# Ledger of designs, part 20: VH-VL binders against Probable nicotinate-nucleotide adenylyltransferase (nadD)

Target 1, 199 residues: Probable nicotinate-nucleotide adenylyltransferase (nadD), of Chloroherpeton thalassium (b3qyz5)
Amino acid sequence: MKKIALFGGSFDPPHYGHFALCTLTRELFSPEKIILSISKNPLKGSANAPEAHQLAMAKLMAEELGKTGPVFEVSDWELRRAGFSYTIETLRHFHAIEPNAELLLCIGEDNYQIFEKWKAYQEILQLAHLVVFARSGTQGEQQSSRIIPPERYTWVQLDLPLSSSDLRREIAEGQDWQAKMPSSIAAHIAAHRLYQNEK
Key: E = the ipSAE of ESMFold2; O = the ipSAE of OpenDDE; V2 = 0.75 times the mean of E and O plus 0.25 times the DockQ between their complexes.

## First folded at step 7 (VH-VL; framework fv_fasinumab)

Design P2 (from S9 with heavy chain S102R; at its last look DockQ between E and O 0.54; V2 from the best seeds 0.00; counts 0 for: pae E 8.7 > 2)
Fold by OpenDDE, look of step 7:
Formats: C-alpha cells, sequence, structure tokens
Structure P2 (fold): chain C 199 residues (1-199), chain A 120 residues (1-120), chain B 107 residues (1-107)
C-alpha cells in the first residue's frame, strides 16, 4: 500500500534534528513522499519567524532533503486556512486527497504521552498510523498510553539534542547556531535577520 | 467524574494581582486541559485562555496577553490563573473549565467560579 | 478572530413552546461548536457538543443543528426549569469565542 508520511509543526527554524527524523522515516517506512505540514503559531507576539519565512525555510528544508532521497513536499494548507488547524483536520484533508494511501503521522514522544488530549484522537488513530520518535534518556515505550493500541503506533528511538526553541535563543544571543542546520537555511535566517531581539 | 474546585472570592485594589486556583479531582491534571473563562456581572462569557495539548502550550486570548499567566502544579492537581495590573473592568466571576479526562472535548466540566472584585 | 453572533438577545415564551436560538459564525467553522446553559448564580453547563451531540444527562427536548456558519439550539418544548441564559461557543480556532448569549424567560 502507498504510504505518505506527515510531519506537522512550525519547523521554526528547521534544524538537523528534523532532517534526521525525516531521513529515518524514509529509511524505515519507504513512503512515496514525506509532507511537511506547516502549522500556524497560535501565540501572538512570540519570537517566532513570520509565516512566510517559516514556509520559505521549510521549502529549503525539503529541497535539501530531496538531494538524498524521495520527494519531500511542503504543505501550506494549514497556513491558508482561517484560524488554527488541529491535526485531525490536517489528516482529513490529506486523506481526502489520497484516500488509498496509508498515512503515517510522525510525532514526538512528548506529544505521544498526551495524545489522548488531542482533538478527535480516536479518529486520528483511524486515519493514520503513529510514528513516535523518542529521545534518549526517557523510559520509552513502557510509558505508552493505554489508549493507543500497539498496532496503531511504531516506536522509534532517536537521540536528538536540537530544538528550535534553543536555536531561536541562540540566534537572538549571537551564539553559534549555523552549524545546526543546512547553510541554505542559515543564510536565509541571516539575510532576513530572523529571531533577533527587539531593540 | 471530574470535579473542579476553585479558590474563594477575592477583593483587590486596582494595580494589584490575583491568583485563582482550580483543584481537579476524579482525573489527574495531566489527563485534562484546563481553560479559564470569566464573566463580568450581568455580562456574557469570555474565554481567557487554556492549554492546548496539540501545541503543547497555553494559549492566551490576545486581550489578556502580558497580563495573565496560567500554570499547573501536577503534584497537587491544581491549575492556577494569575491576572496582574487589575482594573475595575476585571471584576468578574472567573471559571476554570475542562473536558472529560480521556476525551478531548472542552468545557463539559466547570468549577464553581471565583468572584474577583476590583475596587479602590 | 471568529465572531459568534447570537440571536435573539432575549426571549420570553410559555411552557410548552418551541424555542430556537441561533448563532452565526463570521466564517465557516467545523463542528467544534457547543451550546451552554447558565442558570442564575451557577456555572455554565454544556448541553450540546460537536454542534449536534447531546450531552449526557441533558433532556432530549434540547437539540443542536447546523453547519458552516449557521448553528441552532432548539428546545422542542420549553419547561419552567429551562429559565436561563444560553451561549454558543466555537472552539474551532483560537481564540475561542462565545456568542453574546440569549436570556430565556418563561411567561
Amino acid sequence: as target 1 above (199 residues)
Amino acid sequence: QVQLVQSGAEVKKPGASVKVSCKVSGYTLTELSIHWVRQAPGKGLEWMGGFDPEYGETIYAQKFQGRVTMTEDTSTDTAYMELTSLRSEDTAVYYCATGSGRYPYYFDYWGQGTLVTVSS
Amino acid sequence: DIQMTQSPSSLSASAGDRVTITCRASQGISNYLGWYQQKPGKAPKRLIYDASSLQSGVPSRFSGSGSGTEFTLTISSLQPEDLASYYCLQHDSYPFTFGQGTKVEIK
């Protein structure tokens, strides 16, 4: 069956941790394509990059990933919608477009642990197979939710020390950050002075 | 079933801060998403903010951003809402609300409300 | 932001009457629409969720319908105990927004 992997989030900014997740997903599941669904930031006044730049950086990410593997697609569907979209709506959208594809929803362990709080989580489980990326140092799958059937998720252990939040801080403080992402993305951030503190 | 018990009424002066508590029982706080809604006397309901598990963040209404802080103590299963720089217009009954623990539905359970009166 | 325009602001009806309250969203929303009842001096109580799902324990005389931008709460046969204010709530998008409310009085 045709597989499509979905990564939701802001990727703000993208970093090599995200690249690792996507690359690993490609190797483990051999999806026809991986879709980076860019979500709106629900918080106003944050130090996040404007949506246009988030989208641009995501496209750079997809381009960079495309150099080594199958097609990565960036979706701005959530950005084009009024308001903020929940994962279930995103899944419904892609399911409607690709009704014969198996959707793989890629999430972090932190989200997995509170998955039962997600809107229409049961329907999400019906529409998609969960791919859960867990960091080193956690108790792992043994702390799995009782609500998610074992056949509905795949646990993937991956140690990633990078976070977009930390990167935003590092950029703002003028620390070393460029080596934590592709040069194309770093250049974009620098050129547009993203994540700088207001003076 | 879920029970939400809020702290008692508060009387504050303009410029002061108030912190309302909401203790949950029946389910743990980690199983719930707590939201806060207020209602001025004789007026309608107004959403202030709440935790969104999909975003992993507390979302605040823009009207209150910079002045409201919502926190949680999972060790005591208590949620808090702190509002600073109080003004007379902040006089209202403040409610904590949530959905049932394992279902992502909002506001099927409410606290009894906390009256906060702001007067000089 | 999504504005919820609720109508009417108030109504007075007799016991047994059919009562209809409407909420109009400023833009199309999903079914993340709830109806709440609030009696004087009490916290709100959810009657309807997901636009048309009846909350457990709520009398069957209450019903919700609608989609897109138009939603309706219906009380098929108004009872004296239904004296209250009613509010719609959208939680499709942030910020969550309530309708202005409808005060229902019993003649």
Scores: ipSAE 0.036, ipTM 0.621, lowest interface PAE 4.2, mean pLDDT 89
Fold by ESMFold2, look of step 7:
Structure P2 (fold): chain C 199 residues (1-199), chain A 120 residues (1-120), chain B 107 residues (1-107)
Amino acid sequence: as target 1 above (199 residues)
Amino acid sequence: QVQLVQSGAEVKKPGASVKVSCKVSGYTLTELSIHWVRQAPGKGLEWMGGFDPEYGETIYAQKFQGRVTMTEDTSTDTAYMELTSLRSEDTAVYYCATGSGRYPYYFDYWGQGTLVTVSS
Amino acid sequence: DIQMTQSPSSLSASAGDRVTITCRASQGISNYLGWYQQKPGKAPKRLIYDASSLQSGVPSRFSGSGSGTEFTLTISSLQPEDLASYYCLQHDSYPFTFGQGTKVEIK
């Protein structure tokens, strides 16, 4: 059966942690497509890049990832909506486009721990298989496995100590941030002076 | 089973602020998604805002944006709603509400309500 | 914002009567709708979730139906303790919005 993997996020900015997760997903599941779905962040402030730049950097990420195989795509469907979209709405959208595909929803451990709080989480489990990327090993898995049947998720332990929040701060403070992402993305950030301190 | 206990009634002058508390028991506050709903005398229910667990932050109704702040103190399992620049039309009963840990958008559990009266 | 239009605004019925309350959304909301009962001086109580699912502990005389834009709460045999105001709530998208309410009285 055709597999389509979904990564949601703002990618603000993208970094090698995102790249590692995407390439590991390609290796582990051999999906026909990996879709980078750009999400709105309702808490976005002046420290965040404008949505147009987030989309541009996600496209650069997909280009860099695609150098070893053209399975990566960027979706701006969530950005084009009038209101905020819940993950269930995004899944319904892609299910309608690809009704015969198995959808793999790729999420972080933080989201797994509170997954039962997501809108229509039981329908999410009907529409998609969760792929959970986590640092805490089987202890974190066991804390939440009571409510998510084991056949509905795959636990992938991966210790990648990179975050977009830390990077935004490091760029604003003039720290050495460029080595944490591909040069094309670093060049875009520098050229457009994203994440800089206000004068 | 979740229980929500709110602070007592308050009387305020126009232009003042009010901060209503909502103490949680039966679960810890971090396991819940607290929302705030108000009801003016003789009127219907109005959603003001609440914590969205998927985004991990609070969403405010546009009508109250800039005047309302919803916070949580996990050390006391207490949620707060603060409304500033009070007007007479802010006179209402203010409720906190949440679902069980499984159903955070289904408001099964409500506080008893806090009457806030704004009068000159 | 999604407007929820509830009808009637009030009604008066005899014990044993069948009562129907309708809620219309200004745009499709799938089944992301709940029905709430509020007795005088009390906090609201959820009766129905997901448009048609009965909350545990709620009498079976209450039922809900509908999807998309049209929703109905039915009380098959009105009891004196059902004197209350009833509200629909959509939670499809922010801001969450209530219908204006329906006051149910016993003749």
Scores: ipSAE 0.012, ipTM 0.585, lowest interface PAE 8.7, mean pLDDT 86
ESMFold2 (binder alone), look of step 7: mean pLDDT 91; pTM 0.939

Design P3 (from S9 with heavy chain Y103W; at its last look DockQ between E and O 0.74; V2 from the best seeds 0.00; counts 0 for: pae E 2.6 > 2)
Fold by OpenDDE, look of step 7:
Structure P3 (fold): chain C 199 residues (1-199), chain A 120 residues (1-120), chain B 107 residues (1-107)
Amino acid sequence: as target 1 above (199 residues)
Amino acid sequence: QVQLVQSGAEVKKPGASVKVSCKVSGYTLTELSIHWVRQAPGKGLEWMGGFDPEYGETIYAQKFQGRVTMTEDTSTDTAYMELTSLRSEDTAVYYCATGSGSWPYYFDYWGQGTLVTVSS
Amino acid sequence: DIQMTQSPSSLSASAGDRVTITCRASQGISNYLGWYQQKPGKAPKRLIYDASSLQSGVPSRFSGSGSGTEFTLTISSLQPEDLASYYCLQHDSYPFTFGQGTKVEIK
């Protein structure tokens, strides 16, 4: 069956941790394509990049990943919607477009742990197979979910020391950050002076 | 079960700020999603904002954006709602409310309410 | 934003009467609707969740029905203790929005 992997989030900014997730997903599941769905930030904070730049950076990420593997797509569907979008709505959208594809929803361990707090989580489990990325040193695999059947998720151990929030801080403080992402993305951030503190 | 205990009544001048507290017991604050609702005298209920676990962020009603801040102190299991630039129209009983912790999280539990009076 | 139009704004009925309150949503909200009762000087109390699920401890004379855009709260046999204001609340999307409320008086 045709597989489509879905990554949701802000990726603000993208970094090599995200690249690792995507490349590992390709290796493990051989999806026809990976879709990066850019989520709308309900709070417009000064610390975050404008949506237009988030989208631009995601496209740069897709371009870089495309050099080494199958199709990597960026979706702005969530951004174009009025109001807030929940994951279930995103899944419904892609399921409608690709009804014969198996959807792989890629999430972090933190979200796995609070999955019962997600809107229509039952339906999410019906529409998608969960790919859960857990950080090194965690015992998350030992903590089985009460609501997620074992056959509905795949646990993937991956140490990801990078975070977008840390990068935003590092950029604002003028620390070394450029080596933590592709040069194309770093250049974009620099050119547009993203994540700078307001004086 | 969950208990929500709010701070006492406040009297403020126009232009001032008020910070209402909501202490949680029975469950930890991290297990719950706290929302705030107000009610002007003789009027209906109005949602102000609240934490959404899926988004991992506090969502505010547009009417109050820029003027309201909702925070949490997990060390004391206390949620706070601060409203600035107070107006007479802000005179109301303010409630904190929360659900069971799982989706959907309707407002199963309510604080006793905090009367905030704004008058010159 | 989703507007919730609640009707009637007030009603007066006798004990034992059947009472019906309606909420209409400006767009489809599935079954993500709750009904709340508020007695004078008290905090609201949830009666119904998921449009038709009765909250534990709530008398069986209360019931909720509907989906999509039309919702109804029914009190099959009004009791004196049911004197209160009632509100619908949608949880489909932010901002959450209440109906205008219905004040129920007992003759």
Scores: ipSAE 0.740, ipTM 0.877, lowest interface PAE 0.7, mean pLDDT 93
Fold by ESMFold2, look of step 8:
Structure P3 (fold): chain C 199 residues (1-199), chain A 120 residues (1-120), chain B 107 residues (1-107)
Amino acid sequence: as target 1 above (199 residues)
Amino acid sequence: QVQLVQSGAEVKKPGASVKVSCKVSGYTLTELSIHWVRQAPGKGLEWMGGFDPEYGETIYAQKFQGRVTMTEDTSTDTAYMELTSLRSEDTAVYYCATGSGSWPYYFDYWGQGTLVTVSS
Amino acid sequence: DIQMTQSPSSLSASAGDRVTITCRASQGISNYLGWYQQKPGKAPKRLIYDASSLQSGVPSRFSGSGSGTEFTLTISSLQPEDLASYYCLQHDSYPFTFGQGTKVEIK
């Protein structure tokens, strides 16, 4: 049946780690659509890009990913909401739009380990199948879950040593950061002087 | 099993800062989501902020934004709340609170409270 | 911010009486509401979570009901040890907000 994958993140900035995860999801699950859902960060500080630039970079990411097929879309639905937004609310939104689609919720291993603390996590499991990306590299076996039934998640082992927070620091310090992302995104960061120190 | 033990009472002058500690035992601090609640004398409870495990960040009530910092030292399993630019209205008992387990994890366990008195 | 209006502010009742305390939210909060008891000089204690679920170890004379905007805590047979202040807390969205409290005394 129709599959729609959801990747939440601030993409602040996007990097080749995000690309690898999205590409692997396309290959493994063949979804009709992969939605890059821009997560709201209510604690935004001077080290983060403004939301308009986060959205612009996510669109560049979707364009680059879409060169091999037009399955990637960006959603700013969470950004348009007032205050804090939880994943259950995002899933209810996409379920209402696509009630006959199987939703795949793509999350990292760290979030999997604390998933029971997420708001309404049992309803999330009714609305979506979890796709869990493990950070540990070459571990070949799934970790068993004590609280999430095995039919509600798929374990995918892919650990790439890239993080947006490290990149923000590297950009601010003038380290060589451009090779860790597609040139279109690097050009956007440079043109708008994003993540620079206050100098 | 979870026990929260807070630092002792403090007396401060207006404009000073206070840092209240909350030592966790029975669990490690990383297994919990610590929140801070205060209660002025004869008044009700007021949420100040706390860690949200889904966001992975500490959320501060707008009223205290810029004056409050909540930190954690996982090597000692101790959470801290620091409130700066104290005013007489900040006289209150300050509680740390948390829960373990699944949603909703809020506030099964409370510290004993720390009285902070702000007077000239 | 979601305002929680709690009533009554205080009450005095006899041992064995049925007591009800209400809490009204300024907007819908589904069932994301807890009830807390605070005995004099002590930290609060959770009685009810998710509007109606009884916390383990809490006597069955306590019960909660409601959803959306209207919620009730009931003590079916008031006991001397129930002398306390009672608070509702919404945990639907930040900032989390408490009702102003209900002080319960035994006559």
Scores: ipSAE 0.488, ipTM 0.768, lowest interface PAE 2.6, mean pLDDT 87
ESMFold2, look of step 7: ipSAE 0.481; ipTM 0.768
ESMFold2 (binder alone), look of step 7: mean pLDDT 90; pTM 0.933
ESMFold2 (binder alone), look of step 8: mean pLDDT 90; pTM 0.932
OpenDDE, look of step 8: ipSAE 0.669; ipTM 0.851

Design P4 (from S9 with heavy chain S102Y; at its last look DockQ between E and O 0.66; V2 from the best seeds 0.00; counts 0 for: pae E 8.3 > 2)
Fold by ESMFold2, look of step 7:
Structure P4 (fold): chain C 199 residues (1-199), chain A 120 residues (1-120), chain B 107 residues (1-107)
Amino acid sequence: as target 1 above (199 residues)
Amino acid sequence: QVQLVQSGAEVKKPGASVKVSCKVSGYTLTELSIHWVRQAPGKGLEWMGGFDPEYGETIYAQKFQGRVTMTEDTSTDTAYMELTSLRSEDTAVYYCATGSGYYPYYFDYWGQGTLVTVSS
Amino acid sequence: DIQMTQSPSSLSASAGDRVTITCRASQGISNYLGWYQQKPGKAPKRLIYDASSLQSGVPSRFSGSGSGTEFTLTISSLQPEDLASYYCLQHDSYPFTFGQGTKVEIK
């Protein structure tokens, strides 16, 4: 059965943590395709890049990842919608495109812990298998939700202390940020002076 | 059971601000997703904004963007809605509302309402 | 924004009557619709979730139906305690929007 992995996020900016997650997913699950699905930002602020730049950097990320195997692509479907896109709507969209594929929904541990608060989470579990990336030291059994069947998720340990929020602050403050991402993305940020705008 | 207890009625002049509180008991605030809904006298219900647990952030209706701030104090289990630059059209009963447990988009629990009157 | 058009705006009916209230969404909202009852001087109370699922503790005379753009709330046998205003709410997309309400009076 074909496998298609989905990573949702703003990638604002992308960093080596995102790269590690994508690379590990490719090695563990061998999906036919890994889709970087760019989410809308629910809050506007000068600390965030405009959506056009988020899309451009996600494409650079996919190009860098694709140098070792061209299974990565970017989707702007969520950005093109008039309102916010709940995860269930994104899954319905990709299920309609690939009805015979197994969808792997890749999420962080923090999202897993509140997963039952997501809109239509039971339908999400019918449409996709969760791949949960745990930050540190946790075991799948100890982290199991009473309402999420164990056959509907896979627990993957990956300790990466990188965040886009910290990185945005580090760029604004002039900290050493370039080493935390591929040079093509760092060059894009510098050329467009991203993450330095005021409200 | 979950209870939402709101602050008392307020009378304000145009241009002032109001901050309505919503104290949660029976659950902790972190277990809930608080939304705010208002109702002008003799009118229907109007959603103002609320916490979206998928994004972990508060979403405001565009009509109120720039005038409303919704905050939470988890140490006191109290949510707040502050509306600034008040106008006579802001005269309304303001409700806090939330879902129970795993269904935060379903408003099962409501505060008693806080009447805010804006008059010169 | 999704416009929710609710009809009728008011009605007066006798105890025992079958009452139907409709909501039409300006675009498809799947089943992401709830029905709320608000008695005079009180906060709203949810009756129906997911367009057709009855909230626990709500009398079985209440039912909901519909999906996509057209939805109905039915009270199969109106009771005196059903005097209230009724609202539909869509939560498919932000901003969440209510219908304008239906005031139900018992004659």
Scores: ipSAE 0.012, ipTM 0.590, lowest interface PAE 8.3, mean pLDDT 85
Fold by OpenDDE, look of step 7:
Structure P4 (fold): chain C 199 residues (1-199), chain A 120 residues (1-120), chain B 107 residues (1-107)
Amino acid sequence: as target 1 above (199 residues)
Amino acid sequence: QVQLVQSGAEVKKPGASVKVSCKVSGYTLTELSIHWVRQAPGKGLEWMGGFDPEYGETIYAQKFQGRVTMTEDTSTDTAYMELTSLRSEDTAVYYCATGSGYYPYYFDYWGQGTLVTVSS
Amino acid sequence: DIQMTQSPSSLSASAGDRVTITCRASQGISNYLGWYQQKPGKAPKRLIYDASSLQSGVPSRFSGSGSGTEFTLTISSLQPEDLASYYCLQHDSYPFTFGQGTKVEIK
């Protein structure tokens, strides 16, 4: 069956941790394509980059990933919608346009642990197979989920010490951050003075 | 099971700031999603903002953006709502509210409310 | 934003009467609607969640129905202690929005 992997959230900014997740997903599941779904920023006026720049950086991310493997797409569907979109709504959208594809929803361990707090989590489990990325040193794989059947998720152990929030801080403070992402993305951040304290 | 206890009434001048606290018991703050709702005297309920666990962030009503800050201290299981640049129209009872269990169990628990009076 | 139009704004009824309050959403919100009761000088109390689920401890005379855009709260037999204001709340999408409220008085 045709597989499509979905990464949702705010790649704000994208970093090599995200690249590792996408690359690993490609190797493990051989999806026809990986879709980066850019979500709206609920914190308007924060230290986050404007949506237009988030989208631009995501496209740069997709381009960079495309150099080493098959199709990466960026979706702005959530950005074009009125209000904020929940994951279930995103899944419904992609299921509607790709009804014969198996959707792989890629999430972090933190979200896995609170999955019962997600909107329409039961329907999510019906529409998508969960790919859960866990940090090294955790025993999450051995933990039993109250709501997620074992056949509905795949546990993937991956140590990623990078976070977008830390990067935003580092950029604002003028620390070394450029080596934590592709040069194209770093250049974009620098050119547009993103994540500056004075902003 | 969940108890929300808010700070006492406040009287403020226009232009001042107010910070209302909401202490959680029965559950830890990390297990809950705290929202804030206010009610002007003789008026209806108005949602101000709250934490969304799926987004992992606090979402504010546009009306209050730039003027309201919602924070949490997990070490004391206390949530805070700070409103700045107070106006007479901000005179209201402010409630913290939360839900427990699976989605979408919002607002099945409420604080007792905090009256904030803004007057010159 | 999703607007919640609640009606009526107020009503007066006798004990034992059947009372119905309606809430209309400006767009479909599935069943992500709650009903709240607020007595004078008190915090709101949730009566109904998921449009039709009765909150634990709430008398069975309260019931909720509807989905999509039309919702109703029904009190099958109004009691004196039901004197209060009632509000609907949608939590389908942000910002969450309340209805204008319905003040229920007892004759």
Scores: ipSAE 0.608, ipTM 0.844, lowest interface PAE 1.0, mean pLDDT 92
ESMFold2 (binder alone), look of step 7: mean pLDDT 91; pTM 0.940

Design P5 (from S9 with heavy chain G56D; at its last look DockQ between E and O 0.03; V2 from the best seeds 0.00; counts 0 for: pae O 9.8 > 2, placed apart)
Fold by OpenDDE, look of step 7:
Structure P5 (fold): chain C 199 residues (1-199), chain A 120 residues (1-120), chain B 107 residues (1-107)
Amino acid sequence: as target 1 above (199 residues)
Amino acid sequence: QVQLVQSGAEVKKPGASVKVSCKVSGYTLTELSIHWVRQAPGKGLEWMGGFDPEYDETIYAQKFQGRVTMTEDTSTDTAYMELTSLRSEDTAVYYCATGSGSYPYYFDYWGQGTLVTVSS
Amino acid sequence: DIQMTQSPSSLSASAGDRVTITCRASQGISNYLGWYQQKPGKAPKRLIYDASSLQSGVPSRFSGSGSGTEFTLTISSLQPEDLASYYCLQHDSYPFTFGQGTKVEIK
């Protein structure tokens, strides 16, 4: 069966941690394609980049990843919607357009731990197989979820020290951040003066 | 999957009130947004109101404001729609509908409908 | 309020025919438009959401298109089981409003 991996989030900005997740996903599951679904940030007025720039950077990320493997696509479906989409709605959308594909929903351990709080989490489990990326040193795998059957998720151990929030801070403070992402993305950030402190 | 089961048919006199229930199963009421739509005999669909999770409030169609109240009992996973000061024009099949996402306008699931007849 | 003008009010077509139903919004709306099918004596069923997304389990002969103020539901090859009334719904802004409906009969 055709597999499609889905990564949701703001990716604001994208960094090599995201690249590692995508690369590992390709190796482990051999999906036909990976879709980066860009979500709206629920916190307005934050030091986040405008949506248009988030989308642009995601596309740059896709281009970089495309150099090394299968198709990497960016979806702006969530951005085109009013309000904030829950994951279940995103899954319904992609299931509708790819009804014969097995959807792989890629999430972090932090989200896994509170999965029961997700809107329509039961339906999510019906529509997608969870791929959970856990940080190094965590015993999350040993903590079995009461609500997620073992056959419905795959635990993947991956040490990812990078975070977009830290990068935003580093950029704002003029620290050394450029080496933490592809040069194309760094150039975009610099050219458009993203993540600068408001005066 | 979500199932919505509504209360039975009602016959009311003009000026009376009616309260229709909609019991949710498969998911909890807290996971859903309930809306109400009615349909007069031989007529089209009319949106009455519903809960919007983004605004965290129930929004009513202006036509029914002051006369309709939509409530929820999360302990029993039951939604209610009460319509007061009933008129003959209120004779209709009343539906509860729901979406399970952030967008309550996704009416993925519908109740079977409740016929309310208003006659003297 | 946003008015949804649906046309035609009724149509009769033969099995296998291509059928098109149109909804026009009184003002520009986003893709927040759904299409619903209602068979006699039954509750409505969602066919299309977000103007062009096919609901899971709905036959591929159904499709939605459009943007701005003009939206269409298309049945590429009408089947006997498609006998029903069809309604568009806008949820761009409150109050949500339905089209007047289209009754589809099959010859």
Scores: ipSAE 0.008, ipTM 0.543, lowest interface PAE 9.8, mean pLDDT 89
Fold by ESMFold2, look of step 7:
Structure P5 (fold): chain C 199 residues (1-199), chain A 120 residues (1-120), chain B 107 residues (1-107)
Amino acid sequence: as target 1 above (199 residues)
Amino acid sequence: QVQLVQSGAEVKKPGASVKVSCKVSGYTLTELSIHWVRQAPGKGLEWMGGFDPEYDETIYAQKFQGRVTMTEDTSTDTAYMELTSLRSEDTAVYYCATGSGSYPYYFDYWGQGTLVTVSS
Amino acid sequence: DIQMTQSPSSLSASAGDRVTITCRASQGISNYLGWYQQKPGKAPKRLIYDASSLQSGVPSRFSGSGSGTEFTLTISSLQPEDLASYYCLQHDSYPFTFGQGTKVEIK
């Protein structure tokens, strides 16, 4: 069955943690496509990159990932709609485009723990299989909410302590941040002086 | 059964600030998604902002951006809404409201309302 | 922003009458619409969720219908205790927006 994996996020900025998640997903699930779906950030401020730069950096990320196999693409559908997107709306969109595909929704452990608070989460489970990237192993999985049937998710352990929020602070403070991302993305950040206002 | 109990009525001068509290009982604050809605005298309801669990962040209506701050103190299970640079048009009843669990966008529970009067 | 146009702004009807209140959304909102009742001097109370689902404890004379852009609240047999203002609320996208309200009075 055709598999399409979805990663939602602002990628603000992208980093090698994102690359590890995407590469592992390709290895584990062999999807026909991995879609980087750029989300609007409702809390966007001067510390965040403008949406056009988020999209540009996501495209650089997909290009870099694509050097090892052309399954990566970027979707700006969420950026083009009028309001902020709930995940269910994004899944309905991709389901309509690819009704014969199994959608894999890739989320972090923190999102898994609050998944029942997501809009229409039961419909999400009808449309997609969850792939949960977690630093916790099997025991951490047992401690989490059990409202999601075991057959509806796959628990993937990955402990890689990189975050975009730490990177935004490190760039603003002039710390050595370039080694945490591919040089093409670092060059884009530098050329456009992104994240210089973060406190 | 959850109950939301708000602070009492306040009278403020233009240019001042007000901070309305909303104390949760029956649930802990961390189990809820608190939103704030106001109603000017003789007018309809207006959403001001609230916590969105999917984004794990507070979202403010653009009209109030820069003047409103919504905070939570989990040690006292109390949510707060602070509105600054008050104008006479800000005279209204301010409500906290919430859903829970699988229905965070369904305002099942409402506070009793707090009248804020802004007068010269 | 999604505008919710609610009509009528007010109505007056006799006990036992069928009352219909409508909301129109400026864009499709699927079924992400609730109906709220606000009695004088009180906080709002949810009557209907998901456009047509009746909240537990709400009398069956209340019903909702519609999807997409057009929604109705119906009171099949108006009772004296139904004197209130009624509001629709969309929660499809931020900012959440209410209709302007419908004041229902009993003749």
Scores: ipSAE 0.011, ipTM 0.569, lowest interface PAE 9.6, mean pLDDT 85
ESMFold2 (binder alone), look of step 7: mean pLDDT 91; pTM 0.933

